# Ledger of designs, part 41: VH-VL binders against Uncharacterized FAD-binding protein C1783.01

Target 1, 263 residues: Uncharacterized FAD-binding protein C1783.01, of Schizosaccharomyces pombe (q9us28r162to424)
Amino acid sequence: YGIFAAPILDVRVLTNPGAVKRTYNLCLDISKYPLLEGKDWKIGGSFGIMPPNSDAEVLHLAHLLKIPQHELYVTKVLRTNGGRWPTIWGEDKPRCLYTSLYHIFKWCSDFISKPPTKSLIRLLAEHTLNPVEKSVLLALSDFRQDESYCRICTQSCVTLPDILEAFPSCHPPVDHLISALPQLMPRWYSISNDPSLANKRLEMAFTVQEYHSPNGQSRTGICTGFLEDLALAFLKARHDGSLANKKFTVPMFRGVQQNPFAK
Short names: E, the ipSAE of ESMFold2; O, the ipSAE of OpenDDE; V2, 0.75 times the mean of E and O plus 0.25 times the DockQ between their complexes.

## First folded at step 18 (VH-VL; framework fv_ozuriftamab)

Design e6 (from z1 with heavy chain L99M; at its last look DockQ between E and O 0.88; V2 from the best seeds 0.83)
Fold by OpenDDE, look of step 18:
Structure e6 (fold): chain C 263 residues (1-263), chain A 123 residues (1-123), chain B 106 residues (1-106)
Amino acid sequence: as target 1 above (263 residues)
Amino acid sequence: EVQLVQSGAEVKKPGESLRISCKGSGYSFTDYWMHWVRQAPGQGLEWMGIIYPGDSDTGYNQKFKGRVTISADKSISTAYLQWSSLKASDTAMYYCARMGRDYWKGSYPFDYWGQGTLVTVSS
Amino acid sequence: AIQLTQSPSSLSASVGDRVTITCSATSSVRYMHWYLQKPGQSPQLLIYDASNRATGVPDRFSGSGSGTDFTLKISRVEAEDVGVYYCQQYSSYPLTFGQGTKVEIK
């Protein structure tokens, strides 16, 4: 696998409970991190976190797509014709994997962090039953008109679920939808300490990103929200004395980027 | 075994109301889209509309919108097609058809069909 | 709406003959299916996703094609293959069928 499960050694809350923003610091054990040949930990470089979508988001999307629960978790053989999907690592080759729709939505598909592409919106439009809704989606997908797309999708941070909720007669085929969705990519963070001098500990501070849906509902960034959930769970376990019985890890991308201008 | 059983033939006059039914069995009725397809005498197949029995999400071919109503009763695994006022041009065979699915292979065919309900509208 | 045009509209073949039916779409189709309606019966699924035989369909039936052009072939037609064949698309609402191809046996 191209993902390293980095154990969380410590968690610190860096902001006060009444702060507008929530900031945390995680201490990760990278003593067993498999560095690529010729790569090293250097201050100024970056490391990648591979966050999954939350279960709530996955289940919500599944609901919108009318995927029955008993089918969501069924393991199937996925055959690809080439590329690296559903992973972002390895060779470009056909793959045969055992997976599920849940797993694909959880770990492989980005349906929240970016607005749907015009191509995706076109797909949605073609599978919309209401002619008025269809016409609106077709207009949004028009490559000759960017104003409406930018205003509605880009500026408002509209997500796929938001569109599906706003256009209830839209029912895209799931396989085509999955193929049209961007792959869930690593989120990169700066290396701010020297692990070689810190007993192979990597320190990472992050601030939880908050967004608002068109409906006014608060939403967190995929990665920062994921990390916050881990941080809070860790702190809770530490508080109640159950930390020794639980495993807390952060999924790290197996690749470190080096800044050629870093000292 | 998946089966779709439709109601019997109907003979009606113009202006009369009618509801025909399609009962599904052998599968989870609420988890599959049900379609209605019309075939006028000596003509081809024409898609009329769709319903998801789980939540009664419904859509129509614009050609038929406003003239027909598609509904479902999930408690008895039955889908319905109804007219408030029949016309002579509504004379046709009506089929219900289940849309199959395979999210991995990308298959969405009408894999099972009812036996059809003949509706005759004449003065 | 995506229009599907089949060719020919009708044909007469002898038992054992090769039969070819084509379906042309006005736009690209991702999901194309074929149905057979035998005389006095409901339509039945024959080919799904352009080239896959439905359960119970003999291997003398085959489908091919992509984009806007699709083909159904019967390698050796039999008496039981008499009926009307329809292509159908699921790439865009409203769903549409071809006009049908009537196959008769001499």
Scores: ipSAE 0.877, ipTM 0.950, lowest interface PAE 0.5, mean pLDDT 93
Fold by ESMFold2, look of step 18:
Order: C-alpha cells, then structure tokens, then sequence
Structure e6 (fold): chain C 263 residues (1-263), chain A 123 residues (1-123), chain B 106 residues (1-106)
C-alpha cells in the first residue's frame, strides 16, 4: 500500500486557551483515497499517519554531523541488495532508489522518539576524540550492565542529537549511523466520524504529547507535534486570508476497520 | 583540481617555535576535515590530529596533545600545525591530508595529500 | 588504540609476480584503507573501505577482508609499484596505520 497526502479541510481547537493539554480536531479530504475493492471507511476504524521529522530537527542533526546544507539535498542513486529499507512498507527485494540525506532523515530515520541503542552508542564512542567523553560513552554501551544506560538514556528521554550535543568530540561516520538508526514508524488514530456518510471527509482528534528533554526543556511527540504545527499554520492562513494560497496535507493510509462497535 | 600545497622545509633549533601551513584549493575548504600526519625519518605514518575548518573543531592524538596546535584560517583556505617549543624528536616529514566526504559509500579515506613539509630540529 | 600489523614487513618481487600483503587488527575494523608511498613521494590512496579502488588505480590492485583480517593483492606487479604500502583504519580514534610493507622490484 501507498501513503496518501490527505488535504486538511478544517481545524477546530477542542480545548480552551490556557488549558494544560492541547487537543485539536482535523477534517481531512479522503475523497481521492485509493480504496481497494470492497473496502470502506467506518466510524471507530483506524488509520495511520507517517509523521516526518521536522525540518528544524533534520537541519540540527545535519549541523551536528557536519553535513553541509547544500550536500543534504543532493540526490543519489542507491542500489539495495534486498530488504525494505529505507521504509517499513517498501518491497522486500533489490531496488534502485533515488534519495537524499534530507529525505532519509526527514521521512525514514527515527532519531527523536527512541533513545539510541547500546550498539549505536558504541559506534559513537569509537568515533569520539576526547578520551573522557569516550570513556563515558563506552560505559553507557557496556553490555555487562544496564543500570547507567537505563537511568541516563532511557528514563531521561535522551535522543541522538542530545548525545551529539553532550559529546562534541563525537564525529561518527554518516553511512554507518544511517544504517544503525531505527526506521520511522506510523502512528495510529481512530476515525471519529463516518466518512462514507460525510462526503468522504475524515475527522480525527489528537492531543499534543509533551515530555521533557534531559535539560528539562519541553518537547512534543513527533506525530502530534507535526500535526499541531500543521493545524496552527492552517489556522494562521485562514485568519490572514491566505488559505487559498497554501496547501496543507497529512500523509496517511487506511488501517484496520474492524471495530467491535461497528456494524 | 583538488590541491594541498604546504609551506617549505624548515631547519630549527630545540626550543624554537614554528608554524607550518597547508593551503587547500579546488574544493570547499570549510566543508572537509583536514588531518595532519607525521613521518619520522625512515619510519611509518602517525596520525596527529584533525580540524574541521568551517568551525575550527579540533581533535588530537593524545601522543601529540599539548605539543602542537592545529588551527585554520578559512578566509585564505589554510590549515596550520604549530609548535611553541620544538624538540629534536620533532624532526620528521609532516603531511596534511583531506578526509573524503562520501556519506553513502563509507568513504572516509585520506583522498588528497599535501607534498609534505620536512622539519629538521638539530642542536 | 587499534594496532595494525602488516605482513610481510618487506618483500622483493619480479615483474609479473603476484603479491599479497596482509593487515591484521587487534580489534574489529569497519573501514580499512590502503595507501602507497612511492620513493620520495607523499602517500596516495589505493583502496578504500577494504575493496574499492580509488580513481585511476589499475585493475591489478585489489583489496578484501573484514573484521580483523584484510588483504591487498597485486595480480601482476610492475616496476612502478615499488614503495611502501600502508593499511589504515577509520573505525576508532585515534586513527592508526600499519607499520608498512616495503615492496622492492628486482
């Protein structure tokens, strides 16, 4: 199956200004979604959103890796030997791919939502120049104990960019880093209306997921942060009268529609 | 097209200071790591350290840390290796080398080398 | 630091001989490169990432290996191949070179 770019038709803020949590309703146009024969959309069914990493996060990672901005967008032809990389939904066979480092970091690599694995931290340690920094990374990657890793990396929501910032003498090879990063996964949402009765419009609600970085700074989840940014940009364009000049889409695909409460 | 041109041979006494240079041309100087490699007379190659000229991020082989300073002037596309107090054991050929930048093929070799600068330190 | 040991340390070959040089590492190496330093010259890249020939390097040079054991082969050595061959790891700082293999053509 493929990913559909669903246009946003409307945004509604569901929480009062100043509320602790922020919740939005999105109305998406699925009239052109390529449904398989005999399939339909049902209330309470599911669909997936493939959130990209933000451009800010991609550019920040490229800066930390010393990838010049103009090199980030260079398209290369890559030949795979099989597997589904760079995405989880690709065909499991050898392919020729036209891609860029930007596309890989934007759409394919999860360097934000999960702490780096011990294997990745070992790679980072090996490519660290400062011996004090290297010894700390070696200790975090030590397979003989998990206590320091769990306390520092897992419980504190540490990301790859956080480690690169904390260990400025760490300069890993980009090709190995890309191979070691987990693939970006879809996020699942429930359909809050019946699109077959609503002129092929899909409504969904989402609450912004917040957490704190190791420095205590507020961060949002990848998908709900992405959706909030789209929602706010849509609302601004509507307020400013520029909505007709802009296109807002959500990359999505149909999920399982067998809801126990559905007919 | 890519060219690394180093400063000329030097004859010095122990305790003297020295700065040698490596000028890069034919490529984006600020976008590639530059390394310094030493070769004592009749000996093999030793890695000394690294600089990213775009932001002057530097790193050293611990054997040479505190003995040399690596720097760059990006306005003239030039990297430097500098001693504040030379020793006789610093007698060697010194090379600058550019590290390759192919993020897709795992290419991180020293793909271009300077011609070398012979430094002789004698009492 | 990862130590690299080359074998042999020197050899003398006739034109047309097949030459094999090995490089053994004290721990696993992901990126191994090979350089040739001809007499009186700077080192030059021959092989990168174990098996890829640098631009302009003749087909008679080939590289192989993984983990801790790497090999450089010259299928039919020529007079111009004289010099010292070095392996170099880019897997862990500090970066290190093998001690060199001196190839002389008799």
Amino acid sequence: as target 1 above (263 residues)
Amino acid sequence: EVQLVQSGAEVKKPGESLRISCKGSGYSFTDYWMHWVRQAPGQGLEWMGIIYPGDSDTGYNQKFKGRVTISADKSISTAYLQWSSLKASDTAMYYCARMGRDYWKGSYPFDYWGQGTLVTVSS
Amino acid sequence: AIQLTQSPSSLSASVGDRVTITCSATSSVRYMHWYLQKPGQSPQLLIYDASNRATGVPDRFSGSGSGTDFTLKISRVEAEDVGVYYCQQYSSYPLTFGQGTKVEIK
Scores: ipSAE 0.744, ipTM 0.896, lowest interface PAE 1.2, mean pLDDT 87
ESMFold2 (binder alone), look of step 18: mean pLDDT 93; pTM 0.955

## First folded at step 19 (VH-VL; framework fv_ozuriftamab)

Design f1 (from e2 with light chain S91H; at its last look DockQ between E and O 0.89; V2 from the best seeds 0.76)
Fold by OpenDDE, look of step 19:
Structure f1 (fold): chain C 263 residues (1-263), chain A 123 residues (1-123), chain B 106 residues (1-106)
Amino acid sequence: as target 1 above (263 residues)
Amino acid sequence: EVQLVQSGAEVKKPGESLRISCKGSGYSFTDYWMHWVRQAPGQGLEWMGIIYPGDSDTGYNQKFKGRVTISADKSISTAYLQWSSLKASDTAMYYCARLGRDYWKGSYPFDYWGQGTLVTVSS
Amino acid sequence: AIQLTQSPSSLSASVGDRVTITCSATSSVRYMHWYLQKPGQSPQLLIYDASNRATGVPDRFSGSGSGTDFTLKISRVEAEDVGVYYCQQYHTYPLTFGQGTKVEIK
């Protein structure tokens, strides 16, 4: 896909141990970034990171959907008649893709970042075995029940897995679910340094976003959590001297947005 | 080869309890949903309920909820349908059916069926 | 529950005739399947997902349709095709079947 694997050159922890929030700075090598002709890095612009879902989240969802692990990793050839799926970039054209359910959940489907839409909840309700649970989901999916929906779903922390856990008799068809889920989107960060003046190095600072599930379980944002994992892995490798034997890269969207109002 | 083999015909009286079985072979029993479907004499097919043998997750048609219990023993790849108290109206052929799947094509048919168990309830 | 209504309820055909069976749903159905129950036998999968022939099913059988209207066709009916045909939806619980179409040979 249109993703550039940007090598991590350096990692700095910007917060002290015990801080309420964890902040890191990554130095990325963008010397080989495939800029479009006539395009350049500009301070005030934006670059996109395309993080995957964590393995833990993917496996958890697979478990909730009762997908056997051996089937999760089976490679299949998918032929599309058109569109951009499973990505949001590139040309609208037929594609031949080698993929798996794991890959789709890992890289293509966003089932954590946004609350389920009413249409998705309706889909879930349609495939709920327990009549009481079904009725509740139907009520939530009803456009006339906006207050109830907002109360539950406006909590940005409610996710598809949370719903599936709360409604254990809900068993949606996997293909239908995948089709109904939004695509995993790039996360955009501002360009705060001039790579041309910094030996084609891009600096980025990020703070780990923390959320709590309805049951109180702590979780992180998809992107910041992903980046933190990379940062920590990098630091560990540097500490133990294994950095030279490992490759640390950040998946960057092959597109740079220039802000016309940037200084 | 995938096979579903059901227990033999039953003749019972009203009020009696009954458990019939469906044994799966030739596939991973715990990884596929098993359904129960009944057919009254001279009538069509009617869906009764479902079970996932891997964790015994079950669901029922409301028409049969409370009257039947669906269970499974994964150690012997067997699904069960049972009544605590039979009625004459329970007289029917009962089929177990495996739910097939193709995640890529979106297909979920009953791809394999048991041979059926005839249950006759009469005074 | 989604109700499925088949038409006709029964038909008699001669060997070699073309047979058409329809299934109408009360609401849109994503997953529609067809089964054949031969006399004295269990139902067997005939067509899955509206238009796909199950393994071993002769090419004289075909399925089509979407939404609320589905059709099963036999291009040249044979004696072995005698039985009751059922459509079935897996769109929503409870799962439901059509009332069946009995096919006989003259």
Scores: ipSAE 0.755, ipTM 0.877, lowest interface PAE 0.8, mean pLDDT 91
Fold by ESMFold2, look of step 19:
Structure f1 (fold): chain C 263 residues (1-263), chain A 123 residues (1-123), chain B 106 residues (1-106)
Amino acid sequence: as target 1 above (263 residues)
Amino acid sequence: EVQLVQSGAEVKKPGESLRISCKGSGYSFTDYWMHWVRQAPGQGLEWMGIIYPGDSDTGYNQKFKGRVTISADKSISTAYLQWSSLKASDTAMYYCARLGRDYWKGSYPFDYWGQGTLVTVSS
Amino acid sequence: AIQLTQSPSSLSASVGDRVTITCSATSSVRYMHWYLQKPGQSPQLLIYDASNRATGVPDRFSGSGSGTDFTLKISRVEAEDVGVYYCQQYHTYPLTFGQGTKVEIK
């Protein structure tokens, strides 16, 4: 059971130009999705989308961590002692992985959608040169009280890159940072159509989620931003007649839960 | 072959300025942190500060902040340690050291050291 | 700042002796390194990340430990092992070294 690259068959813009929020419909081809014997798509079930971090966010983080571009893409064999990383659903076993820092940040580490944990902030504090900056980070990581952490990190939608920019004397070791970051998780959608009747198609609508960073920059949610980028690229390719020469896919998988009210 | 070659010994009087150098070769100079380490006569090792030559990002041990300036010229692969006004207490051996990194093994040692620059400050 | 205390501060050994040097930290250290400064030379990396030998370091050198207590061992001392041994933490700034352990050969 793995991630399926579902081809995009069609994109429709559901909102008028100039609308406050942007909403799109995607039509996905699931005809080749490898279902287990005796299973099929059902109304009330679920599917997950595995959104990667954008290349822009990965390159920005690498720059903040002072990882040279040539080292970011070097592929090496990494051996683990057990666990399920980098998978969510795999067996708990030692692994031999052929990967790069780019692939880890692109597909495995969540450094955008969740505020840094106190444990991560403590790591950052330890590797901060400026004593004023270090003192602030130590206060944010203090497990005895949550007031500063909630106000600064949670309520302001702070990300790891935001902290690295705000605390320029912070230079954490990259391997320790990766071990402290949460794993990227799927975003879930309910199946509300019957793809068997719709020629093995799955339709979904999404609205782009926008936020502002503490420094005022506009941001999109990881999954809806990823989906919008695909949608716009598809529409451009259709408009300029190059669609047949391009492949647009959404990394997805069928959920294991079923709605008990489905037939 | 990684090498760090430092400038020669200096004899100075209190109040004089001085800049010593550390030239790196055999590796990508701009991609590694360079550290400065001090050893007073008959004493142990003391960390002074760092620079990332790629963007000149610098940091200091608070004990030496305002006493020295760390800089680099990446066009000639050279890091510098500079005093505007030397004191007799600045008499020491000064080493540059490269911070090694291996993200896959989790190591960050000083893997290569310069030969040292002896600075003597006396009146 | 994390203070590192080495023990002993000095020792005299005969060729073939087993030597043990300890490094105790005032708080937990994730990355501990060991260096040897031979007479008249700059320091050289000996052991990194508590237990890994640097390139070209003989297998008579070994390191162990975690948390606050770390150990360097020389299983059979040779005349070339004379010098001052330093531990160094890479856990929190400012980076610090132990005070050194001087090893002499009789």
Scores: ipSAE 0.677, ipTM 0.868, lowest interface PAE 1.5, mean pLDDT 86
ESMFold2 (binder alone), look of step 19: mean pLDDT 94; pTM 0.955

Design f2 (from e2 with light chain D49Y S91H; at its last look DockQ between E and O 0.87; V2 from the best seeds 0.78)
Fold by ESMFold2, look of step 19:
Structure f2 (fold): chain C 263 residues (1-263), chain A 123 residues (1-123), chain B 106 residues (1-106)
Amino acid sequence: as target 1 above (263 residues)
Amino acid sequence: EVQLVQSGAEVKKPGESLRISCKGSGYSFTDYWMHWVRQAPGQGLEWMGIIYPGDSDTGYNQKFKGRVTISADKSISTAYLQWSSLKASDTAMYYCARLGRDYWKGSYPFDYWGQGTLVTVSS
Amino acid sequence: AIQLTQSPSSLSASVGDRVTITCSATSSVRYMHWYLQKPGQSPQLLIYYASNRATGVPDRFSGSGSGTDFTLKISRVEAEDVGVYYCQQYHTYPLTFGQGTKVEIK
């Protein structure tokens, strides 16, 4: 099986306007989901969502890396020597891939939810022109101690774009950067209804995860931010009467069923 | 066809100023890094610095920082290397070179070079 | 800075000879490139990323190596191959070149 694009049938806002936390309920159409023979959905089971990075984040990273717009969207056929790259779902074999830098940054690379690794920071230091900036990056990547790395990168929620902004003389090679970035991982959610009893409709709730970047700008988690954007766009289209002209889908897949009341 | 055309040879005295140019054509000038490389008489190649003409982001080899200024005028697709006060040791051939790139094959060579500008500084 | 040392510093070859030039780095290099500067000319790219021939470069030129040790070979040298060969690293700033290998044809 693979990733299924589940249409959104309905959206409900579960929290009052202006609440500190924002929570939504989504109703998804899973009638076309390819289930294995003898398997079905159960209440209290789980499913995974494969969230993309936002276009805004992808375009911002491309700007920081000085990737021209016309290069970002150029598609190429790539042959791999094996492994599962660019996603955790790839087959561990040589493959022919049809992709672009945009696709890799949009769907495959996690440059937002995890701090850069020390190995990645070493690469950045090597391609940094300003000696003071390079010295700071070298200290962050120092394998002999974790104190500076933990304080600056992990505890402060620093991302790759944050580092590129803070170190303007850093100009890493894009191909090496792509190979060093971690892969986007699925996010897991509980099924809140019994889809077999509800005509293959799946309901789930999510709360938007928020945090603040080092510059104080409010950010949302990749998956819940993606889901909120879809939810709000669906609600706007329903209010404006344009729902029939638009397609809203969630990329998802069935997880392990762990409902303790299942027989 | 990609071409880098540099300004002509210069004969100068110590203490004089000088600006030499490199005009790029046949490609998107603002989308590629431009580097400067010097070659003293009878000697090898030495990297001087870099500019991204699209936003004038500039970097230097520390050996030459403060001795030269790298700039660009993107409206005429031209990069510049400038001295405010020449020394006899600045006598060299100066090349501009475009940084090539292939995001998928991992190539970042100097794929196109200017013809060179000979700068002679003597009393 | 990564220092690059080429060997030999110069050589003299007859047309048809095999020529081998080495480039040793003081630390590991991911991106190594080779250039030829013919007499009176600008440098020109021969080999990029250790082993890929640039456009228009004859197949008698080949490159190999990784880590700290890189090699350029000319399988059958021709009269037009005269000049100075340089290796160059794009692993860390400042960018550096080897000191050059002068190839003469006798």
Scores: ipSAE 0.727, ipTM 0.883, lowest interface PAE 1.3, mean pLDDT 87
Fold by OpenDDE, look of step 19:
Structure f2 (fold): chain C 263 residues (1-263), chain A 123 residues (1-123), chain B 106 residues (1-106)
Amino acid sequence: as target 1 above (263 residues)
Amino acid sequence: EVQLVQSGAEVKKPGESLRISCKGSGYSFTDYWMHWVRQAPGQGLEWMGIIYPGDSDTGYNQKFKGRVTISADKSISTAYLQWSSLKASDTAMYYCARLGRDYWKGSYPFDYWGQGTLVTVSS
Amino acid sequence: AIQLTQSPSSLSASVGDRVTITCSATSSVRYMHWYLQKPGQSPQLLIYYASNRATGVPDRFSGSGSGTDFTLKISRVEAEDVGVYYCQQYHTYPLTFGQGTKVEIK
């Protein structure tokens, strides 16, 4: 899917224990990164990370949607009539893919990082059994009530799972939901070192983003949370001497953005 | 083989209570939504409500809300439709129907139906 | 609620005739299905998702349509096709059926 698995060469924790924010630095091996013709690494440019949704989030969503676990992992042939799906790049053409609901939710659908659109909320409302809940969702989806929508959905960091939990009688068709959800997009990070001068090593520092759900439950950003998990797993493996028999890679978008204003 | 077997015909008087049943077999009963549909004599089909037997999540057509109760006993793969007080207008054939699904085709039809339970309410 | 109106309400055909039944919705419908209820029997799924034949359904049955207009066709009606045909939407709650089309054989 146009993803490069960049090996992690090193991990450093940049913050002390007890710090309010957790910051890490990853050293990635990009020696085999397939740069497009005419493209090169440039300081000030950007590279993209393609993080998956966590298993916990996927399973939780599946639970909310009443998808049996055994169905979640069933591999099926998906044929598309066109478009770029399941990616945001490549040619617009029909595709034949072996996939599963699990895979789609994990790698293709963004149901956490962005608030539901009014259109999505309308879809949810249409498949809500309780009339009171339905009315509320319809009100939220009303273009005339932008203030309420913004306050509830955007300012409060409300996600699809949050809505489904708050409206337990909402049961959207899974296929329709998947079609309505935005695709997982790459998260872009600035190139702060010249890999050509650093043995094709790419350094990246990131701080874990933390949020709270309407219910007060802590959550992390999709990408920074994913990267932290990798970082910690790497450190653990290094500590216990198992690093040699494990593979730690970061899924990188197979595209580099060059900043025309970069030094 | 998927089968939905409903309880037998009922003859009742107005004001009486009634519970009819629909037993599913040949599939995972808790994993599929079960619907109730009625058909008055000589009339068309009318959707009444829905239940997910796995957690007893229920919903109703507002036309019937408060007058009927949909429930399920997953231990015996059985869904129920009940009235606390029947009316003459409740005279109809009642069907349970399983909601099928195909996530890849976006299909959610009633793929299996019970044989129906005739309920006659008369003074 | 989405209302579904079928046309015609009834028809009489000869064996071998082509039969066409239409279903019109008051608003756009994503999921439209067709059922056949033979005399004295429960409804049975005929066409799902507008154009897919259910298991065991003869190829003389076909469905088409999108949005608000859907069509069921029988290329060569047979005696066993007698009954009432219903369209049904699963786009939004409450779920609704058409009023039915009674098909008889001359």
Scores: ipSAE 0.782, ipTM 0.899, lowest interface PAE 0.8, mean pLDDT 91
ESMFold2 (binder alone), look of step 19: mean pLDDT 94; pTM 0.953

